VH-VL binders against p14714r889to1111. Designs and how they scored, part 12

Target 1, 223 residues: p14714r889to1111
Amino acid sequence: YLRHEVKDPEKAISFLQDLLHSSGLSEDQKRLLRTSVLCREQLAKVISDSDIEGIEEGYVELDCSEFGLQESLEAVVKQVMELSIERKVQISCDYPQEVSSMRLYGDNLRLQQILSETLLSSIRFTPALRGLCVSFKVIARIEAIGKRMKRVELEFRIIHPAPGLPEDLVREMFQPLRKGTSREGLGLHITQKLVKLMERGTLRYLRESEMSAFVILTEFPLI
Key: E = the ipSAE of ESMFold2; O = the ipSAE of OpenDDE; V2 = 0.75 times the mean of E and O plus 0.25 times the DockQ between their complexes.

## First folded at step 5 (VH-VL)

Design a15 (framework fv_cemiplimab; at its last look DockQ between E and O 0.02; V2 from the best seeds 0.00; counts 0 for: pae O 11.2 > 2, placed apart)
Fold by ESMFold2, look of step 6:
Structure a15 (fold): chain C 223 residues (1-223), chain A 118 residues (1-118), chain B 107 residues (1-107)
Amino acid sequence: as target 1 above (223 residues)
Amino acid sequence: EVQLLESGGVLVQPGGSLRLSCAASGFTFSTYWMTWVRQAPGKGLEWVSGISGSGGSTYFADSVKGRFTISRDNSKNTLYLQMNSLKGEDTAVYYCAKGDYEYGMDVWGQGTLVTVSS
Amino acid sequence: DIQMTQSPSSLSASVGDSITITCRASQSISSYLNWYQQKPGKAPNLLIYDASSLESGVPSRFSGSGSGTDFTLTIRTLQPEDFATYYCQQYYSYPYTFGPGTVVDFR
């Protein structure tokens, strides 16, 4: 029964969602399970969007809804926590509560996918040495477009010690997909393309003498 | 501030050889692809050659392949273009540029003039 | 090799005009196209990368569009500093190639 239900990815997502609603779990357990459900929904969306040519040409349609930025950021950090612990790399989060509590209109799952992939890559390419840290920063600039709506430009910085990503991975991220592209390169390439689909979305990978960083800009309507 | 300064452009006889240099500063030179682009007097831009940050991958325009060699010395933050068997059609201002594929060539030098004439 | 063409080869315009320059590739290059501006006696500078992404510090009156084989650079409300030559450049495959350029002259 239970073994079968958890082996099927889409069925496992439904089962986990039902468990959240049916069980008397603690609030911390419910938060962890919600994060796991969000991670599994992200995986299911990637499976259903396996048409890489569609992503390359920008045919993927964003699935927009209202979402809370705090929940999205928490889900992203929790998704990468296991690798952070395994590699003994600390994650330092640096954003004000006011920024993290914003309500936005946009594709929450694609945003989480983008942030998770860049954060995972940053952790992976940080040496497992004492005191090394990946810094996750969010900066916001609010702009009124007209009298009715406000928009926010969000800058996400994922900063890690130099030298950062190997040159071949940076190349795979930005070059046309080729046969033999690594799994890490494919993930980063898809991420770069997804950022481009976001409103005013840009992704840069900075390589400086002391640190390297992903810098992701995107814009959302502010609720 | 990122800066690129080319040097070495002179008048050379056909069949001669010349090495151009590009001194780089203000960025982590060894992690960026570098590019040479040339422009004949009164003409458009022509991509000449590119080299990976490590120097392990090099690419050339068909017009210079086999005659030109690109190299870099990451300890000196210097990019080189060795030009052999020079022809009149190689007469151009030669620019070095930072970048190749990710964000285009976002920083350029001021260029150095190479003249190949009898 | 991928050949790039541009149209028109030159044009005359006045300050305040809006202009459009086109670039065509001999095969599909997806979105792997850059635009450069070059003023007389100066090195080129990057305006647009990845077909439509504006380089940092470039005024918003510049925009790029297109995918596949046909690409467009649009300059709205021309300023005196915009009179220059504009080049497209593909980076889909080596050897990379530039278009022949479009000269935008003051009327």
Scores: ipSAE 0.430, ipTM 0.746, lowest interface PAE 3.4, mean pLDDT 84
Fold by OpenDDE, look of step 6:
Structure a15 (fold): chain C 223 residues (1-223), chain A 118 residues (1-118), chain B 107 residues (1-107)
Amino acid sequence: as target 1 above (223 residues)
Amino acid sequence: EVQLLESGGVLVQPGGSLRLSCAASGFTFSTYWMTWVRQAPGKGLEWVSGISGSGGSTYFADSVKGRFTISRDNSKNTLYLQMNSLKGEDTAVYYCAKGDYEYGMDVWGQGTLVTVSS
Amino acid sequence: DIQMTQSPSSLSASVGDSITITCRASQSISSYLNWYQQKPGKAPNLLIYDASSLESGVPSRFSGSGSGTDFTLTIRTLQPEDFATYYCQQYYSYPYTFGPGTVVDFR
């Protein structure tokens, strides 16, 4: 029922985005439009997810295509801006220069989903104290596979001030789904499972005295 | 014929600003990476900046980062380099080149001389 | 940053000679190396890309080889128009960097 109900509005948004694309936008507006398209596509993908059990068991296939890493990251950041503002928690982005040029082959929408969920969780559980920041850091390691063929290992670090995520959420993230798993826990658990579907994908949660961090590793063909 | 033509190189004082232009013709401009490379008098080549076809991706050498901006107007087939806070060390012939890492910089302009001196 | 070096800095040769220029990277750059030729007062021209691929229009007497950190540009049967400065350039990672150049002049 919900899928049918959201499909028409989603199509309308898509149609409107197409109209906007042809309406003579400024460069900044074009950029915003591109970001909105990525967000819409991500939304549509999530809505289309009908088998959470499949995700849990790792039977979900990734839909891979060419995408720009910078655009992906922009979509992620925009998704959390509202919460950032509401919580008065700043986001500090630290990307290497190379990110702006990286074209990758993979499931961008799942990547956006993973990064958005972890970033949102980090913001959500950051104390609403003035001056506190969540750091979103990207580390890229390029590897040569052959002539004019490269792969990039990406490390995403989402660092947030202590105390970090509640222990029960961290547990729910890594333990099998149970009856009674919280909504937040389910989201994090699915995120963890999605990461595992990615090439060399790993998700860790580090807890230290002053800070905590999501550490996400994955690898993509570099186009 | 593929052609690049730089312009805008003049004498400027230290701390000054200057914008260089590169007019492209003979190819689908918007589909190619573009690059700025400079060469100080009697010296070697130095990569300065690069920009993707769409303009969505930009890169800079550390020596110019924060001072220079690269941009393009695909409707005009023109590449730009905005240079701020110019230093004596920025004195060089500035070349625009077609391409980047995909196929090398296969087409170059004739260059335009920028002189930074008091 | 990846540092590029070239050897020799200059060499003298005669028409008909075969010459070799070496380029070295401070770290492995796989095959992501270009060679350029520059004549006085002119813009550089691409000769070789991907370490060993000959650019369209470039004579076959030019050849490139190497991978990792050591690369070589060879010019067989040197012609009068080949006297110029040659640069290697890595595009493995930003910032892109050029070698200091090798001047090839008449003996």
Scores: ipSAE 0.006, ipTM 0.502, lowest interface PAE 11.2, mean pLDDT 90
Fold by ESMFold2-Fast, scan of step 5:
Structure a15 (fold): chain C 223 residues (1-223), chain A 118 residues (1-118), chain B 107 residues (1-107)
Amino acid sequence: as target 1 above (223 residues)
Amino acid sequence: EVQLLESGGVLVQPGGSLRLSCAASGFTFSTYWMTWVRQAPGKGLEWVSGISGSGGSTYFADSVKGRFTISRDNSKNTLYLQMNSLKGEDTAVYYCAKGDYEYGMDVWGQGTLVTVSS
Amino acid sequence: DIQMTQSPSSLSASVGDSITITCRASQSISSYLNWYQQKPGKAPNLLIYDASSLESGVPSRFSGSGSGTDFTLTIRTLQPEDFATYYCQQYYSYPYTFGPGTVVDFR
């Protein structure tokens, strides 16, 4: 049902973009066109994600390509920065040096979706208090399988102050979908299922006395 | 570091009652679902009961529903299983386990043996 | 209640072998399945959760696959410490149910 509802706005945006492209563009029109492109990309993502049965059952195929890990991490941080600033919750990034030159083969957009959703949730449930922040940590373990083949195991830790996410939200993330699932719970549920589509993908939510964390593990061929 | 220790298993008469305890340490007890799983001598594992971190939600296997109650005292980091109207079929090693649906039962105690016999 | 079955009930293997254990659910449980290992006189250990996710600290020779009603646990390059009983468990709906177990014995 959500897929059908969203298709009409996508058609409207495509039509508007075509009209703008056929005319001379002012700075205001260029800004509107850029906004329209972003909105169209977001709508395409939502329509893609509305195939909940495929995601739940694991039918969805990954759209794999070569991408740079550093560029992906920077895009993710940019995507969540507005909420970070609005809620006055600082994000601290801790990446190993090798990330800057690391090129992977995998689904870049799905990786960004997973990381953005978990970062946004961490920000939402972090108090805006001095000394409290969300820590985004990457741990990379490179393994040479053959003379010309390398693989990297990536561990993403998104750490935030205890107690973290509400128990009901974590339940929605890990249990089967049902009537009454919140919008936020649906987003995290889809994220959890998308991690399962990744090679050796795992998602855990840890609760300790002083902190809580999303721990995401996945493997990528290294180019 | 993370430990669960069951206690309370003894010989009881059919129709009797018994309370099992599970002492937890090394993790934030109040934020995790807790589970009881039992195993009859020479048999497989049987899920008995689960309780949410807050204690607000509880679930039971059909074989124990109405006879057993699960509870927790988060101030003492202790999980309880109150067993009433005990039957011979309840004879088993009872395990306390951390977790439920999130990522399985990842930490288990050593178990405590309950024998129901005259 | 969801009924779980395992095949085989027992198998004999040697160190270095690869083995596969099958688990079947009486109805679709999507990916809501865990695998546990139990040695005689000891508590169970979690190996795999959510059908295919390897638990932290578990050797990479263990892997899980499947969805819906059919699931497999694979142990490649069997080690001496792997001789144990293996259980699958569904957490799709309450009450949770375990399979009857598969005993892996030395040959």
Scores: ipSAE 0.159, ipTM 0.646, lowest interface PAE 5.8, mean pLDDT 84
ESMFold2 (binder alone), look of step 6: mean pLDDT 92; pTM 0.937

Design a16 (framework fv_cemiplimab)
Fold by ESMFold2-Fast, scan of step 5:
Structure a16 (fold): chain C 223 residues (1-223), chain A 118 residues (1-118), chain B 107 residues (1-107)
Amino acid sequence: as target 1 above (223 residues)
Amino acid sequence: EVQLLESGGVLVQPGGSLRLSCAASGFTFSTYWMTWVRQAPGKGLEWVSGISGSGGSTYFADSVKGRFTISRDNSKNTLYLQMNSLKGEDTAVYYCARGGYEYAFDYWGQGTLVTVSS
Amino acid sequence: DIQMTQSPSSLSASVGDSITITCRASQSISSYLNWYQQKPGKAPNLLIYDASSLESGVPSRFSGSGSGTDFTLTIRTLQPEDFATYYCQQYNSYSYTFGPGTVVDFR
């Protein structure tokens, strides 16, 4: 019994996934195993988050530090890349030139969590068979606050083909949490609440005839 | 080897209820959309319902909306279709299929026959 | 809901014939269309996905084409095992719809 030796269920599953990785799996089995690991890691980050009550009530303290925006965006794309490959859905990135040198003061991990969750949802609800593209677009507006300080307003657009997310899932994202809320809805609901913890944070889901999009708006001090 | 096995199809009276089950094996069940498709004797295929991998999103054909519910137990690799207020027109072979929003219906079970008759 | 129609409803053919089945959607579905084959007493099998992509293991004599509202399934050099019912299915809308089917009978 491998689970009996490792008395922690989460660690037992990780152990089994590691053992399967080292076995003679087919390429399809390897891809599915990688996808299952990533889905489990995402769920663990969201569900095991001890801050869920604080997030829902809006009083969680952000862990702010200096970070590079381009490095954060690259990390997010890497976090979702295996699901993107498995589902045959490309991610097309469109960033303004200034992003490459932009240093921000804020909660880097929460920003990555927000962007990863919305990208993963977009990938999940883009038809895999067509090899379709999810577009990840950043718009930056820099504003001087007095002679010493600069801020940037960042707009993240995660655009995917129609039909987009199910209407019930978008409803779960914006409605109060309930006992019956789905795992997917819970993840997106927490993401929506995390955006509201960010400075001037706003999350919207847009539906248009040929596309749907997450639109995330937030501000950061520039360093 | 991907395998889907439906069960639960029986003769039931109009207005009755029935629950169908589909046991899945050979793939990571929790990562796939699952679907029920039915076929009345001598007629064509009709999509009935679909459910996301997590169970968070469900879709229904207008003909069954409000009467049928779809659910899954990922710990048991099992898909369910709860059928209420059954009508004669619900008489069909019910197929469990892997796929939906993310995939075509690439694997199908053998089907289970539901007969609604007095 | 998107309505799907197929033409013809049935056709008779001989081994070696080439046949074409058409599928029409009531509104544009881009290329979000699948084709299935069903033999008597058996479950359906996926033949073609995304209008023109051949499913693994399906013989190359099967091909699909079309986009928007009009689609075709072509079977070149018909074999005995190809006598079956063929269905198109749209997945552009979450309310998935099948065509009524085309029966391919032995002449």
Scores: ipSAE 0.000, ipTM 0.408, lowest interface PAE 17.1, mean pLDDT 80

Design a17 (framework fv_cemiplimab)
Fold by ESMFold2-Fast, scan of step 5:
Structure a17 (fold): chain C 223 residues (1-223), chain A 118 residues (1-118), chain B 107 residues (1-107)
Amino acid sequence: as target 1 above (223 residues)
Amino acid sequence: EVQLLESGGVLVQPGGSLRLSCAASGFTFSTYWMTWVRQAPGKGLEWVSGISGSGGSTYFADSVKGRFTISRDNSKNTLYLQMNSLKGEDTAVYYCAKDRYEYGMDVWGQGTLVTVSS
Amino acid sequence: DIQMTQSPSSLSASVGDSITITCRASQSISSYLNWYQQKPGKAPNLLIYDASSLESGVPSRFSGSGSGTDFTLTIRTLQPEDFATYYCQQYNSYSYTFGPGTVVDFR
């Protein structure tokens, strides 16, 4: 019976948190509550790892719909703005004019996830120094296929000062998951697998003497 | 030291095929876009083709679309250009270049001469 | 395709002169323009990227400016090694294109 209630550890922990909250907390109880929150995050990660297996093997289907590219890019910038402010690292956006009217058919949420993760990593590894920023650039190449259909090839560049991301982190992004994979590395690994699910998707990381960059390519039907 | 070395340029008959190679050293080849640029004798530069670091994306100039293919072998640090249905207009020195994209093509090979003539 | 033009097609100059080369795009390319130098029998060398950024190791007498459709390359106090052909190249749009080149000859 009690065993049935502890069968789902996340649910059991939530129940215990609610009990402690309703009674008021000592400092020791607050510490235990913080520990239980971390435990819940670890359980959520395990569930996410099961989803990652499907993504890694290409069994996850994209949820495609019509969306506006400008609105998606604005949502991404909004999603990363809090870290940008916290770390005092500015984001400079450079989009071609046609982006404002561009309507695409594809998985909007996954595109935002890819761009947010690469922007967050770029911000995290950019020093908060005068004149240094993260540059978010979009390049669009429109092609007509047949007489009526158009497609667009999109190149997203997220440029930041050298040396950029640690070499181990970039390695974790492209290598198979292992016991020691970092939290940041797991996020970037999922991101590169999601890019591979996109039509003609590629993701790479460049290192130069004065800058480093994520370069993401993907193709969408244009509406 | 970062270096690129092209090879494979020879005299070929119109309608023939040829494969060019570019050997890279001194940098992490798999992380960079690579490109082919050609120059006809006494003429200017013409961009021919580009390939992403993973090899998943390729781009071609309209003049070569359907005839040329670009590929790479990251385990051997080598870039290739397969040229089919060659025309007299394809006569040129072919350069391979490392493409930093936003930051230009910073390293170029010495070039290899392809002559298409009967 | 975006078409690139350069002017002049050639110019003659003396050591110590200051010269300017112009590059124009058929449509706006923002700042997505590079400048290259090529000497006879040699491969091109990158001078300027992103319209105005000086490549590492390139002398400060070289400078680039412009945005949109009009761009310039300026060489101040011309040196003997600067006699070469100069090319602009756009990377804003699909099918990257070079300008036709400007030949800088000794007068």
Scores: ipSAE 0.000, ipTM 0.413, lowest interface PAE 17.1, mean pLDDT 80

Design a18 (framework fv_cemiplimab)
Fold by ESMFold2-Fast, scan of step 5:
Structure a18 (fold): chain C 223 residues (1-223), chain A 118 residues (1-118), chain B 107 residues (1-107)
Amino acid sequence: as target 1 above (223 residues)
Amino acid sequence: EVQLLESGGVLVQPGGSLRLSCAASGFTFSTYWMTWVRQAPGKGLEWVSGISGSGGSTYFADSVKGRFTISRDNSKNTLYLQMNSLKGEDTAVYYCARSDYDYGFDYWGQGTLVTVSS
Amino acid sequence: DIQMTQSPSSLSASVGDSITITCRASQSISSYLNWYQQKPGKAPNLLIYDASSLESGVPSRFSGSGSGTDFTLTIRTLQPEDFATYYCQQYNSYSYTFGPGTVVDFR
């Protein structure tokens, strides 16, 4: 019930934010945009808190519709751009050519939520030093299902400099929630559970000597 | 290539002590949780102990609490299991395994056999 | 102290069969369950983590499902290399516990 009541206002707010972000903004307009982003984040958290048992137990219903992948990725980058600018951490995007024409059937808003949360976390834990950036990479593999249907396997890699996220945050993302879980850890935990609700969804966090990365895999019917 | 190599398994008398080692290579050792899992001959798997990447948190199965200690030396990429007051039921192959924050033990060593007999 | 049980304790199957192994926890563990495969004389291999997530490099014929107390591992179109012992393991609470194992043997 609560989740259904909030979905429509969230879509309206997101649309207005995109319009404002595309235009040249005064300092007053930037302040209003920041306030609207915070309000949207609070609404998303209320939805997450209200559905936490359903998300934890894996029975939350996805709201599937047709959407364009490129438009979805552009929306995600816009959603995280303010933190990127404030922290002086650049985002480098690497998408294959086929993304521009790709239309999918799935839960667009949940995909955006997953990608935004992992990008925001990557930005927060990247030092503002010359030559350091967050890389957002998409890998697409198109497969035929029978003679007339197609699906796509999507791999999202959000790469950032080593050492990456604190060990305790990655622990909170993958272990059971307990008293004392941080707000960042709760957000990443919910994100990890949301990925599991996606078609063949998996989320990994990789640590290597030079870099760390979120690796998100999911599958969508291709329209 | 991720590799884990256990060593130290020998025959020991009941009440004795033994230290196992696990040499790790091919990944950033200090950022991974590590675990020991044992398997008695012809029996199933039993989790023994786990340690955080920093070494600041350690956990033990009830059957070994107070007798075993787990530690690591991140400068040497080595995991240790100190086993004290050994009992016959501690006879098992001891595996070293890597955990990506406890959601799965994704890489395992080949194991080292500890035999406790009188 | 979370106790894990598996059924059946053993099963006989032929190449090409589809088989299901069940794992039960004595209390709710949400989705905090892993599945491992162990071949004779070898170390275990991680197959499924977090109840339903397929580990990288594991064939798609393996799948996991379930939440709470009841979980299943399904192997579709059984291959010769799949004859092994399978273990579930919970990580909802320390100390971690494994199931007793299910032996999948040739018919």
Scores: ipSAE 0.006, ipTM 0.532, lowest interface PAE 10.4, mean pLDDT 82

Design a19 (framework fv_cemiplimab)
Fold by ESMFold2-Fast, scan of step 5:
Structure a19 (fold): chain C 223 residues (1-223), chain A 118 residues (1-118), chain B 107 residues (1-107)
Amino acid sequence: as target 1 above (223 residues)
Amino acid sequence: EVQLLESGGVLVQPGGSLRLSCAASGFTFSTYWMTWVRQAPGKGLEWVSGISGSGGSTYFADSVKGRFTISRDNSKNTLYLQMNSLKGEDTAVYYCARGIYEWGLDYWGQGTLVTVSS
Amino acid sequence: DIQMTQSPSSLSASVGDSITITCRASQSISSYLNWYQQKPGKAPNLLIYDASSLESGVPSRFSGSGSGTDFTLTIRTLQPEDFATYYCQQYNSYSYTFGPGTVVDFR
């Protein structure tokens, strides 16, 4: 049942993609189709996860390896650039200097999946108005834990103008999947579950009067 | 240091009304879901109501739906519970708590006692 | 509404024992379950969230497990300060419901 629900949106988007090279599409229709393609790419990542039930129930094992944090962040920003340009929403990145040399042990692809999904969502709910942007901020806190082991607590903040995400979408992110869960809600729900698989992982969605933000906390062994 | 302080609990007659307040400090109040939980004397915990950070979404237990309303004033860092058509079964210590949808109720106030009797 | 039940309703144990409290939901709630401790005359405090995640500041002797409909709270090497009532709570579905509580008594 859950697998069938996830595949239904992909089939619809695939049909729309077959029309991509059609000369009959208007510029507005082409714009909507490009947004649909980006949503399909995120959904395809979820579907290509062979065990969506395992993710939902917390049984999926992370595929950990050594990776560079800066390279991962650059890849994430690259993945969301097309939607950023299309919607005329600028992304401002604020990383501590240490990020450029930081090497971590963990699941790089899942981290990228988490960050790209929350960035794509932030871009979608940011109006294309002068002076408005999505801010991608990283805060790193290095700790010595045990015998000469180093760990880093990473806080990712993806900040966008208020009001941000609809209340229903935030609810779908934290509540169990049910009939009628939206494409965006499904992606964010899976993202929330993936964060829980990370070491000491937490994901929050904060609303303030002028800004809203995804706040993701996770811990990695530092190489 | 997160602090929650309830007030407003008094003796009230059946059919009466009462408003409870919860003063919050030590965190950005407007960004957190807030909830009311009650406990009748010698009994267990019962969830009563929850409200989103913006106040745009509100939730109620079936036992209080239509009689109670939840609201918040983010400029004053204060949560409210308006209780109408009070019944003897509403007699309880009412707790204010932070959270609901994400990581549980991580901070609780000391509670305020509401007694509904003649 | 989802009905929550706890077993046992009360438990007597000695300091140093390991105890287990069970919580059952009337329908699947995935991992959306919290555990709370309430000491006499005090407000409850969160011990475990999301079925198995230990809340900051809570001693490591507390642990939670389970998924779906069946959940357990385990306290290893019971201490005198663990005399309390323990509650499970589901947040899978609106309305959110608590279990009836389990009273842990020392003699």
Scores: ipSAE 0.000, ipTM 0.420, lowest interface PAE 16.0, mean pLDDT 79

Design a2 (framework fv_cemiplimab)
Fold by ESMFold2-Fast, scan of step 5:
Structure a2 (fold): chain C 223 residues (1-223), chain A 118 residues (1-118), chain B 107 residues (1-107)
Amino acid sequence: as target 1 above (223 residues)
Amino acid sequence: EVQLLESGGVLVQPGGSLRLSCAASGFTFSTYWMTWVRQAPGKGLEWVSGISGSGGSTYFADSVKGRFTISRDNSKNTLYLQMNSLKGEDTAVYYCAKSDYEYGMDVWGQGTLVTVSS
Amino acid sequence: DIQMTQSPSSLSASVGDSITITCRASQSISSYLNWYQQKPGKAPNLLIYWASSLESGVPSRFSGSGSGTDFTLTIRTLQPEDFATYYCQQYNSYSYTFGPGTVVDFR
């Protein structure tokens, strides 16, 4: 497992780069720092490949912390905004009122990764035609456990016009990786595996006559 | 290794109530969707109900909606089906099944027979 | 509610034959289709998931194909243990539906 051996040194290098960057640097020192950032990015690719193997095997542990759901959803929308603008495909968000005050315990980064990848795919396969958009809907089902414990099951629906994603791409998402797997298919396959690592996580792709949708279910303790 | 065992099937009168149980072993019960599927004597399979790993999401066939309730106790590795207002057409062998492989039902119990008759 | 139909309702075959069973959905279900085998007095067994993916432990003589509304299950070189009832099942919509089944009998 290469990821465990490399991740801590990468964090140390990143910290040192940040420390150097915040100091009063000369132009030559800034240039060298930029070069070191590019080297870190190359190292991050190697770690990403190792993470894929860990995710496939179910070895990766979630990095759980307290986070705000609304802030997480806003971050996801911002992450996909550039492609939305480039493709001229609008994102319409529909969240329940209670989302604004929800604080969850879970892996915020992995949740954002799942939602960003499915939104990006939905945007890529939505025609840039007037009146067509990607709808990002959240449905929350809150359950009480005993007197003081609450949990929420979140259903994320990323709805886009039919026919939606190519059939081959949806197949690549759910089937074992092959030598000819596309970059897009690899991204969705990883996303599907990440959903399975989430508490009670499921991911589906629905096709209907007028629309297609990603449906993602996952559960979080409420703080 | 992986096993599901249903219990609770008996003869019950129309309009009566019954609760079925399914005991799971050999896998991490709380992480899997669970489902109930029934089969009337000499007939085909009919999906009845499904429940998410946490129990937060539940789904029902139109034929049983409002009459049946699905629940689970993850601390006991047990799935339940509460059946109310039973009708003759509810007579069937009831199977519980684990959902895996993108909603494929990969492990099934042996079934428990429910007979609704006066 | 998505309705599933199967053809034929029954067929007779001999060991060594190859058979094909068809399944049709009333609306597009993409590749969200499973195939199950059920022997008399026994629980069903999952054969094929995701329309064409073979379940672990299932012999390679079983294969599935199709997408959208039309699907097929093919069994090559029938063996004695293959005489059973076969069901398709969609999981595109949360109210799952099974086909009515196809009985494969000895001729």
Scores: ipSAE 0.006, ipTM 0.493, lowest interface PAE 11.8, mean pLDDT 81

